# VH-VL binders against Uncharacterized FAD-binding protein C1783.01, part 4

Target 1, 263 residues: Uncharacterized FAD-binding protein C1783.01, of Schizosaccharomyces pombe (q9us28r162to424)
Amino acid sequence: YGIFAAPILDVRVLTNPGAVKRTYNLCLDISKYPLLEGKDWKIGGSFGIMPPNSDAEVLHLAHLLKIPQHELYVTKVLRTNGGRWPTIWGEDKPRCLYTSLYHIFKWCSDFISKPPTKSLIRLLAEHTLNPVEKSVLLALSDFRQDESYCRICTQSCVTLPDILEAFPSCHPPVDHLISALPQLMPRWYSISNDPSLANKRLEMAFTVQEYHSPNGQSRTGICTGFLEDLALAFLKARHDGSLANKKFTVPMFRGVQQNPFAK

## First folded at step 4 (VH-VL)

Design k21 (from k05 with heavy chain Y101F; framework fv_ozuriftamab)
Fold by ESMFold2-Fast, scan of step 4:
Structure k21 (fold): chain C 263 residues (1-263), chain A 123 residues (1-123), chain B 106 residues (1-106)
Amino acid sequence: as target 1 above (263 residues)
Amino acid sequence: EVQLVQSGAEVKKPGESLRISCKGSGYSFTSYWMHWVRQAPGQGLEWMGGIYPGDSDTGYNQKFKGRVTISADKSISTAYLQWSSLKASDTAMYYCARGGFDYESGYYPFDYWGQGTLVTVSS
Amino acid sequence: AIQLTQSPSSLSASVGDRVTITCSATSSVSYMHWYLQKPGQSPQLLIYDASNRATGVPDRFSGSGSGTDFTLKISRVEAEDVGVYYCQQYSSYPLTFGQGTKVEIK
């Protein structure tokens, strides 16, 4: 993928302070986006944003997996064959990549936006040392036990970190875990202006999604939370005069739209 | 670079309390498990339990649970093994050992060991 | 608890002999490690996860096995290899060691 780091030119808060829902408008600079010959941006067209996991969530996961801080940032050689590491788009051919666990967890793994699958929970059970904890995870991963899985994992918005916190004797091999984690997928947004008339500036609006964890912590959707953090940081930097010393970008790419007459 | 240094030998009477220590240096103390392994005179190795100093998570061998307490003080990179009331059967060499992280296996072996603390309990 | 039984319990070898030590578990073991305790010393890691040599361990040491049966081999034993060898499972609590195999050199 050609993922482009689109500079944020402006941020507007569309909702009043203290409103139940928080909505923002972002103005992005797409003047340097590499467009293919004859392609262009259109009003009502779509584009994707690749939301990273927050540094706080990545560090929390590393802590729960008992990964030493120095190991988190060390470059390792990983092979894609054998499911050793996820890809952002489903790279299938054999490959060796020099990357860090930090990079994989931040950009390539979805451990926040949906509950662990039954197959992932089964992997966790197989690497759980406490027999009581193991039996609970095995029961939860049983393909015949949809009601408990739905109630405990899906309806309660349980994440991989939540499970690792609840089952402290669970220590999966990190390479097996990485191969079992779903890939971070883009989130799609509509273009709300005509960039061809606006000097290649793209406008978008988004509303923050909120929910509570099983432990009562306030959480936001992965993409809308990421975008809100950027918006608030941009506004703060503008207010305190440090905007020139900071760079705010949205990792994005143009959505593919076929001509109505194309095959 | 990595060193585990244990406290000195102890001679105690039954019923007395005791705390022995294991100080780690040359690595991030809060990032690795610290385990306690016992070896009675002329016998083999027996796992007692361990602690992850970063969050004080502990695991115990049921044989020793309630008889000993494992703790750690991360401010001084030191793990402890404590008895409230010693018995003659507690006479043994006690080792601390670091259990680490392994990217591929997930369960890193006891890669560094302390020199051992001999505890003798007799009347 | 997973009980580990080593065989033989003791052996006497001449320098240059091949030494084979086995470790049998009462249940399937995912992670088996091997340690050497030389006389008067702390145990030291030899082999981790069945077949991987620890840093600094000579090529003459090798490990193999899976499930319930694991083997440690010394291709050409040397005088410095004297001591007690222990297998250890890291698959379920409580963590357990084998009873040890004492290796003596003639």
Scores: ipSAE 0.311, ipTM 0.697, lowest interface PAE 5.1, mean pLDDT 85

Design k22 (from k05 with heavy chain Y101W; framework fv_ozuriftamab)
Fold by ESMFold2-Fast, scan of step 4:
Structure k22 (fold): chain C 263 residues (1-263), chain A 123 residues (1-123), chain B 106 residues (1-106)
Amino acid sequence: as target 1 above (263 residues)
Amino acid sequence: EVQLVQSGAEVKKPGESLRISCKGSGYSFTSYWMHWVRQAPGQGLEWMGGIYPGDSDTGYNQKFKGRVTISADKSISTAYLQWSSLKASDTAMYYCARGGWDYESGYYPFDYWGQGTLVTVSS
Amino acid sequence: AIQLTQSPSSLSASVGDRVTITCSATSSVSYMHWYLQKPGQSPQLLIYDASNRATGVPDRFSGSGSGTDFTLKISRVEAEDVGVYYCQQYSSYPLTFGQGTKVEIK
């Protein structure tokens, strides 16, 4: 019940070097997955993966928000102002969280997979001191300017860090920002083997999703990028003999169960 | 054209120090692992360890850990294998080999090999 | 450490013979590679990832296998194929080679 950290048993690169798309096979150990009475894994079934933001992205966001690194990891009461999570479950955000900013940004906040909503941009505008910068953000957040928002934010794949870099006089309070950020959502994958015949091993293949930043740099999808980083780290650790001192796990849950965060 | 060129043969006495080299050319030196493989006279191949020059990350066969040092100088695209005190049992042919493809590709076959450096340690 | 055992340790073949070399691992291997070391030369890559021929390797060479058992085949051996053949695993550290199979031609 809940999210299970499935150990990576093996990684194979399925595409030739220099290929336009990169594809990997992961073999996961589900032998210790807590199955309910009468439940089982099936060929062609699905499972969810909860992709965290990378440590590099979390630290970059913290830097842009001017959060001291020593404060990032402290477990404390964080106030959120409530609201609803923009998820398929529609759960209410608690007004108080007993956790760290690092945990919230890494595991609970989606600030890179979609452009900031108009509501979030409006929040940023309210906390922008430079009048010219503020006017631009107010224009982007205007509900009557869908075409400008689409061209500038959606089609250019603008992220929250991109906006904070472009508007250096923008200093949103962290509690207001946490209230406005959407919840990080699971991504769904197909089981490519028969786990019942594979000694409680689950195999999956994935192809890295790529897109372009506003400045023309290549970026990867949040889940496929996370999985590629794990795959490459596993391969490197296997090569250099450091697997015994490292753990590589995929945070996942069986596809027939309900949202593990629902309650 | 990818090429690995190793330093010349060495004849040493027990207790002496030695550093042999492997210079890569025709590719991005910092993007591929460089491995060291030894072959004792009349014996098979034995992996000693490797280095990723891009970040100087190293891996060693435990049998050789502490007995040799693997390093690289990326400014001259050269990897090194060094002994502080040679033993007669170090007599062998030493090969460097590129861990092809780059580490991101995950294949890691030894796709290009140096010509070998013969090290003879005798009194 | 994964130990690789090759069979046979040596063989003598006539030009045109089919040659089969096997490599058995003590545990499952993700990537198996094959090398040829000709007399007085450095090893050269023949087959990578069990079945893929390296650039410039003649089509008479083929590889197969998965898990713990792998095979290298030469469909019609030529005089230039004399040397010692090594399998090598990339699945667990330390990286290991088989003991070698010496192939001699009449």
Scores: ipSAE 0.000, ipTM 0.451, lowest interface PAE 13.6, mean pLDDT 82

Design k23 (from k05 with heavy chain Y107D; framework fv_ozuriftamab)
Fold by ESMFold2-Fast, scan of step 4:
Structure k23 (fold): chain C 263 residues (1-263), chain A 123 residues (1-123), chain B 106 residues (1-106)
Amino acid sequence: as target 1 above (263 residues)
Amino acid sequence: EVQLVQSGAEVKKPGESLRISCKGSGYSFTSYWMHWVRQAPGQGLEWMGGIYPGDSDTGYNQKFKGRVTISADKSISTAYLQWSSLKASDTAMYYCARGGYDYESGDYPFDYWGQGTLVTVSS
Amino acid sequence: AIQLTQSPSSLSASVGDRVTITCSATSSVSYMHWYLQKPGQSPQLLIYDASNRATGVPDRFSGSGSGTDFTLKISRVEAEDVGVYYCQQYSSYPLTFGQGTKVEIK
C-alpha cells in the first residue's frame, strides 16, 4: 500500500478559542503522491492516516516497563511468528525485522486507543507479584466477567499505562507484551475539496476527540491528538517566522486501493 | 567490568536489627533491577524480592514481605536489605543479583551476582 | 506459585560424559533460566530463556524445552563443571528456583 509523507501547506482553526470541541482544517500537498494508473482523488472520497503514539506516551510506557533509556533506541533483530506486527502495513508473513523498541512502540503498537484485551490482562496478571493485585487482574481477564471488564476497562477508557500504574507489582516481560499488543491501524478521513481543481492539494477537517482518564484527566484520541500537535506546531512556526526552515508531514495513503478485500 | 560488591559477614543475636549492602559498578545502576536471593545452610536458592533503583519500585516474595525492607541509594549505587528484628531462621547466605535486560526476551535473567553476605543469627 | 522440580537431585560423572538435567514446572513457563553454583562461589548464569547461552558460556552447554518441561545438557562434562545447577522461572511471581542438581566428577 505504501505510506506517503504529505507536507502540510496550511492550517486553519475552525473553532473559537476556548470552545468545548476544537476543529481544524489541514491543507496537504499531494502533488507528488504516486497514483496508480486509472485512479484519482475525488471530493467525498477517503484516505487513511497512520498515527504514531506521542513521544511522551512512548517514554512513559518505557518508564513503566523499566526499559533502560539506551535500550529503547538500540536497533535489534525482532523475530515475528506471522503476526500482524511489527510488519509494514499489509505484510503478514513471518520475518526478521531490524528495528528498535522505540520504533515498535511509536509506530507499530496500539497501547493507547483501546483498553487492553482480556488476553493481555491475563498476561499482566501472570507477571503480577502482589496476590491482591493479581486476583483483581485475573477477575478482569475472566471470560465470564464481561460486566466488570466493561465497567472498569471499556467504559472508563482504561489504557495499558493506566493498568501498569494502578498495579505497581505488575512487571510483564517486554517480549511477551509486544507480541500481545495490537497493531496501530489507520484512521479514515474524508476529502473536503476537489484535489484536481485545487492543483493537487487535499483538504481535510478533523475535530479533536477527547475523553477522561480513570482519574478524570483529559486525554485526546491517538490520531486527532497527533494531528492537533502537528497543527499547533505548524501555527507556532508560522507565527515565529520559522516555517520555511521546518517541514511538517502527515503519514497517509489513498483510501481506494487496488485490492479485492479493500474495494 | 560489571561488579556487585556486598558487605562483609555478620554475626547477630535474635531481636537485633541489621542492614546489608550491595554496591554496583561498571554499569548504569539506576537502569537495572537489583534482586536479593537467600540460601539457607545446605539449601537451595530462594528469591526474596527486588528493587528498580531508578524509581525505587520494589517487589517482594510474600514469604518475606513485612519481615525485610529492600531499598537503594542512587548517589552511591548501593542496594540494601534490612531486618528490624532478626530471628535464628534468618541465618543464611544472602546474594544480590542484577536483573539484566534482554531486548529480545524482554526478560530480566540474573546476569551478574555479588559474592554473597553470610548472616549468622545465634543466641 | 510455580514449583520447579529437578531430576536427578544428584549425579556423579566422569570427564567427557554427557550430562542431562531436567526441570519440571507445575504450570506452563514462558521463561526458564539455568544457573551454576560452583563450590564456595556465587551462582552464575548459564542459559536464559530456555536455550540461549549467556556470554562466555562454553558451547558444550545447551538448553531446550517449553511449556512445563525443560532440559539442560552438557555434551562433554569437564572437571570445572562441578557444582549445583538450578533452573529458575520468570513466568509468574514469586520468582522460583528448582531444588538444585548436584554434579560431581569421579
Scores: ipSAE 0.000, ipTM 0.444, lowest interface PAE 15.0, mean pLDDT 83

Design k24 (from k05 with heavy chain Y108W; framework fv_ozuriftamab)
Fold by ESMFold2-Fast, scan of step 4:
Structure k24 (fold): chain C 263 residues (1-263), chain A 123 residues (1-123), chain B 106 residues (1-106)
Amino acid sequence: as target 1 above (263 residues)
Amino acid sequence: EVQLVQSGAEVKKPGESLRISCKGSGYSFTSYWMHWVRQAPGQGLEWMGGIYPGDSDTGYNQKFKGRVTISADKSISTAYLQWSSLKASDTAMYYCARGGYDYESGYWPFDYWGQGTLVTVSS
Amino acid sequence: AIQLTQSPSSLSASVGDRVTITCSATSSVSYMHWYLQKPGQSPQLLIYDASNRATGVPDRFSGSGSGTDFTLKISRVEAEDVGVYYCQQYSSYPLTFGQGTKVEIK
C-alpha cells in the first residue's frame, strides 16, 4: 500500500492554555486519497500515520555519529547486512537500495520512541573504545539482566541518542547501526467524523504524549510531537496570513477497521 | 592534497613548558580526528590521545593523564600537544596523524601522518 | 588495555621472498590496522580493517585475520619494503600498537 500526504484543512486547539495535557483536532483533506471501488470510510474506523523523526533529532544523531553534514544527504547504495532492510514501513524495496542517511534516519528508523534493544546495545558495546563504557554496555545487553535493562532503558525512557551521549567513545558502523535500528512503525488514530464523498474530510483528535528524559528534560512522543509541530505551524501560518503559500500534510494511510473486543 | 605539517624541533630543560603544533590542510579539519603518537628513541609507537576538532571531543591514554593537554584551533586548522612541566622521559619524536573518516565502517585508521617533531629534554 | 604481540620481532629476507608477520591480541579486536615506518620516515598506513589496502599500497601486501589473530603478508618482498611494521588495534582505549617487526633485506 502507499502512504498519502493528506493536506491539513483546519486545526483546533481543544484544551485551555496551561492545561496539564494539550489536545488538538485536525481536519484532513482525503478528497484525493486513492480509494478503490467499493471502499469507504466510517466513523469509529482507524487509519495509520507514519511519523518522521524531526530534523533536529536526525541532525543530533548525525552529530553524535560524527557524520559530516555534506555526507548526510549523499545518495548511497545500501545493502542489508543480514538484517532488516532500511525501508519506510509498508514499502517493498530491492536488496540494493539507493538512498541517503538523512532519509533512512528521518523516515525508516525508530531511534526515539523505543529504547535500544539488547541486540543494538550489544552492537554499540562492540564499537565502544573506552573499556569502562564498554563493560557497562556489555552488562546491559546481557540476556540475564532483564531487570537492569528494564530499569535503566525502558523505565527511564532511554533513547539511542541518550546512550551515544552517555558513552562518548561509542562509534558504531553506520551501516551496521541502520540494520539494527527498529523500523519506524505507524501510529493508529480513530476517525472522529463520518467522511462522505460530498465533503471528503477526515477529522481526528490527539493528545500530546509527554515524558521526561533520564536527566529531567521534557520530551514528546514521536507521532504526537510531530502532529503538534504541524498543528502549531499551521496555526502560525493562518495567523500570519501565509497559509496559502504553505503546504502542511500528514503522511497517512487507510487502516483496517479494528474491533476492540476481538483482541 | 591532504597534508599535516608539524612545528620544528625543540630542545628544552626539565620543568619547562612546551606546546607543539600540527596544521592540517587539504581536507575538512573539523570532520576528522587528530591523534598524537610518540616514539621514544629506538622504540616503538605509542598512542597519546586524540581530538575531534568539530566538537573538541578528546580521548587520552591514561598513561599521560595530567601530563599533557591536547587541543585544537578550528580557525587555523591546527591541533596542539602541550606540557606544563617537561621531564627527561618526554624526549621522543612526536607525530600527529589524522584518523581517517569512515562512519560507514566505524573505524579511524591513521591515514595521513605529519613529518614529526623531535623534542629533546636535557639538563 | 589490549596488548599486541608481533612475531617475529625481526627478520632478514632476500628480494622476492614471502614475508609473513603475525599480530596477536590479548582480547578480541574490532579493527586492526597495519603501518610501515621506513628508516628516517613517518609511519605510513598499509592495511586498514584487517584486509583492505590503503591508497597507493602495492598488491603484494595483503592482510587477514579476525578476533585475536591477524597476519600481514608480503608476497614478493622488494628492497623498498625495508623498515619496521606495526599492527594497531582500534577496539579499546588506550589505542595500542604492537612492538614492531623489523624487516631487513639481504
Scores: ipSAE 0.363, ipTM 0.736, lowest interface PAE 4.1, mean pLDDT 85

Design k25 (from k05 with light chain Y93W; framework fv_ozuriftamab)
Fold by ESMFold2-Fast, scan of step 4:
Structure k25 (fold): chain C 263 residues (1-263), chain A 123 residues (1-123), chain B 106 residues (1-106)
Amino acid sequence: as target 1 above (263 residues)
Amino acid sequence: EVQLVQSGAEVKKPGESLRISCKGSGYSFTSYWMHWVRQAPGQGLEWMGGIYPGDSDTGYNQKFKGRVTISADKSISTAYLQWSSLKASDTAMYYCARGGYDYESGYYPFDYWGQGTLVTVSS
Amino acid sequence: AIQLTQSPSSLSASVGDRVTITCSATSSVSYMHWYLQKPGQSPQLLIYDASNRATGVPDRFSGSGSGTDFTLKISRVEAEDVGVYYCQQYSSWPLTFGQGTKVEIK
């Protein structure tokens, strides 16, 4: 509850150049965190990070859905088809929301960390214009085709954009699609220092999660990819002397309760 | 305001090539489908195909696939319908129409139409 | 292909009459739209998604229906409403239109 934009104070690369895995340490400024309490920020405790979908991924999805730019960014009253609009984790899910499609895709909807469910694929099939493409999507959504669904979608790490690229005649109504997408969830990280005894600084380490798309493209996890992009941008700004002109922040919040045995 | 302006009437002989155009203005050309609709003399409307200029994604009515080419030039906001070899049966009025957009419905209705290009193919 | 059949194929009405046009599809349609083509003019959008009136279209025009059966109604026809009315499905390629209903005013 209450997402804070924690400034990045320092970035350290913990792995050697060319290592199989890339690991980073981030030093975050929590001195201005709302409702800061030393007991909430103990070594071994946890905090959440709300990773947005990258702008590149949001724009790519919008392009595949053929959403005009003026519709994507306009803040307006969005109605629902009978469900509730997804919101940022921790906020109420209303039936009527004043926001933009861009905001929903960036902060509220998870369209890349999980393959589309059979019910979502069924929705896509209903709005697919090419009869051949429609028949394939209907087959994938069939409850009796678990082996095909598992092989094609789950084991191959297929995402919603992958399906929309493969089925170009698929044109779902955006409100129906958004209502069917899962909510974007926070990722939890361990506190590696004791900020209550330090200079109000939180340190965390993370290792980039990598996998390959069905076409062999390298992909990163939503949160670790987001954090790596920030880390690399920070290091570049430090190297070229532009750090004072830029601000890098991590959207985070404290856990209300951490491990009860770690008091 | 949104306008679709089509090229002028054409009179051709069988076997000749032809390209007609539809220029969009007053909106983001690359963000909307452009469709081609045919109307033979005294007949109803028939969908030929469409293109999404932003990525050149196309859909064709199989009746016309291979007989016409639909393309677009983003730099001048113009869509094209082209024949390599005209037939007398291609005599018709040809309309371009924009696929409209609304977040609830998407891009489904043909909300703006060009004035039409009459193509006459004879002897 | 989804075939659309309109009824009637033509009608003659007096100003102020109620006009009803139906459109029947050979299979279920996700989106049905209605257009009017006035003599010598390009078609214009009247109704989209079965029942939504297009911008600038008078409230005497209304649409209804779902599945395979759709209806366009003009509550009190005006002289300017003369022309050919077409239904169109946006459910499957190829996109198809009905054969048209010609409305003439006495």
Scores: ipSAE 0.356, ipTM 0.717, lowest interface PAE 4.6, mean pLDDT 86

Design k26 (from k01 with heavy chain S28T S31N; framework fv_ozuriftamab)
Fold by ESMFold2-Fast, scan of step 4:
Structure k26 (fold): chain C 263 residues (1-263), chain A 122 residues (1-122), chain B 106 residues (1-106)
Amino acid sequence: as target 1 above (263 residues)
Amino acid sequence: EVQLVQSGAEVKKPGESLRISCKGSGYTFTNYWMHWVRQAPGQGLEWMGGIYPGDSDTGYNQKFKGRVTISADKSISTAYLQWSSLKASDTAMYYCARGGYDSSGYYPFDYWGQGTLVTVSS
Amino acid sequence: AIQLTQSPSSLSASVGDRVTITCSATSSVSYMHWYLQKPGQSPQLLIYDASNRATGVPDRFSGSGSGTDFTLKISRVEAEDVGVYYCQQYSSYPLTFGQGTKVEIK
């Protein structure tokens, strides 16, 4: 079962300028979605969106990992014996894939929505050359020291790039890192209209999720941030008259199984 | 000390509703996932789902999605597992367990409640 | 869903014996944990992330493995180690447990 690029037909801002939260409505064209016989869309039903990491985030991670630009985009055969790869179902088995590091980081790896697990921090510690930096990472990865991990990583919303910036002598092998990174999971949204009555148009509302980095920088949730970027780009194209020359799509699907921890 | 205290044993008839509870203490309740694990008589452990009380985000094993509701009240540090209509096949020991230090749900169940026995018979 | 199969399903050991329990997954697992359920008690965490002992767990317990095959070892079993041992994967949803290995002391 595939991912469908659903064209954006309209965008409405549901919140007033200056509101504490920003909420948008997207109207998607699902007239060409390949539904199985006997299946339909229902108001209050759900669908999945596969959010990519932004190009800025991917390039920043590549910089921190010291991946040369020419290596980032080269198609190669990649395999992992314990990692996760692109799937709406979750990675069930090691695979041999023809892809690029750029594609893996953009579409297949979740390195921004949750803090690194203690096991991932342990992997980072094992590849840290500075003994002082290594001892700090080993302490953070120690299961017996939950208060320190919770305060430093979970409560402060620390991401993998944050760790790599803070520990410059950490140089994990890219293949080991990829196998340890969780896969990007779909986010599930409710259908706010009846698409069968609305001529195959699906409407959804979403509120941008925001949090603060350890340095106090505002960050957005991976899916709601992606959707807001699309919404703003669509509104700009409508305002400046370039909408007819641009195409905006949301990568979505009507799934057989739902990811249990989708937001 | 971290402690999870569950509600007492329940005896119900098929079709009845039920809500059981799990109260956490000794830690910041909103910073950890709370999971529910079922054990049918003489059987092994089966994961039902979990909740992150900080934002009420839930995840379910599809086998139980729609059959039970997982919720939490962060003001009293209590998680709930609820049935709208019980079946005889729901007879089991139900455990709550804290998901380790990782809010992403990748870390182990480091503390467990004492269990709530639910018996459903006519 | 990833299915976990434990071997053996039951065993009987004498105090001081070495006990080995294996857990085989139908797909590669990134995080494997082990739990002990003593008779009449809740499960308790023994090993997390394949090889790390949980707080308060004696050093006679050790774990190893990666990919699809994982092992739990008790170097010198004691009477208090009686119970059912479960492996659990944290690699993919739904989270799953092995069927359990019952350890009895003769």
Scores: ipSAE 0.000, ipTM 0.375, lowest interface PAE 18.8, mean pLDDT 81

Design p02 (from o02 with heavy chain D102E Y107D; framework fv_ozuriftamab)
Fold by ESMFold2-Fast, scan of step 4:
Structure p02 (fold): chain C 263 residues (1-263), chain A 123 residues (1-123), chain B 106 residues (1-106)
Amino acid sequence: as target 1 above (263 residues)
Amino acid sequence: EVQLVQSGAEVKKPGESLRISCKGSGYSFTSYWMHWVRQAPGQGLEWMGGIYPGDSDTGYNQKFKGRVTISADKSISTAYLQWSSLKASDTAMYYCARGGYEFWSGDYPFDYWGQGTLVTVSS
Amino acid sequence: AIQLTQSPSSLSASVGDRVTITCSATSSVSYMHWYLQKPGQSPQLLIYDASNRATGVPDRFSGSGSGTDFTLKISRVEAEDVGVYYCQQYSSYPLTFGQGTKVEIK
């Protein structure tokens, strides 16, 4: 297990009310972090955070894929027989995973932070029944159509759910989709204090990333949005006196030799 | 609408070869396992094996391994069960049944069944 | 291989009776499914993963159990419920079925 659930000790809002951007400082407890022999945290060093997709986004994707909500949470066995299915550790060796579609979509699949690759769009085209919709997806997946792909997908911040909503005759098999989806990658943050001098406390600052969907909805970056939700929940619990009955943790790891995707 | 349509009844002599078929429609054929289930006259159900048409991966009940071959042609959404040399003991009703997604491999129920193919082997 | 034994092997019930069928496995089963084969027809799915009713299956059918012991119940049997009921394990290969329970209506 390479990922540590670091308890949040404190949260500070660094920006004034009504500011264009929102910035927070988090103080994390790393006193129980399993450091390797001869290793320590460094001021100015980096660490990774593994951001989950929001429950709202996971449920929306499941709805678009026509997955019944009860099926989403059932623990099933995913078998590999040649290492073609990706793993959360960046390894492709054969193994059996006991997990749910909910877990795979929440923790192991990046379907929000970047537009679908041309390879993924090609897979979607192969499972699109309407000839007109299929022709559009085939054109977008063509390696020679960089300008159209950039304009339609990249510049418009199109996500996989956006494409599934726009092409209602597209019904990719869930297992094929999971094999083609990129893995959620850690986001990297700087250590703003000396953790050894602060009794094994790590401080970080982050600014919430915001953008608009193709249809004008406001969206936040996957990691900064996740961290803001935790920060706001912590602040609410502190102000209403319920902090002692709740735990707030950040899934993180030290950068050097603790990257879950490193071989 | 999901439908599995099997080939018609067969009457054969011992030693003859046979291939029966199961054609799927109304779903993504390459995304689900197709299993073969045998039922001898007056007896219960017995799993023979299955195939995942997307990559032609197969699993067999050891009792039938080497006695039958399971294959699929994804261009026509059809799975096959084949004998090189039939025996009288192969007399049975043979059903195809849809299994799970690859993500659900081996633990998904058989949610759709073909109508069955009766195979009679007698001298 | 996991062997499944059903009890009873056959039963005769009157319309409105409560019917209970059990399935016992030689080792722990993670996934147990139940099927009904009506006379002259293909098997049809009734219950999956021990307790979940399949689409279109009346609520008089219910399943329960875990480990090695599983039960299928029909709260008020109807004439259309005549047939052979099979349990099936999906925990290990080879996949196996119980020997079947024949349900007849008087």
Scores: ipSAE 0.000, ipTM 0.388, lowest interface PAE 15.4, mean pLDDT 81

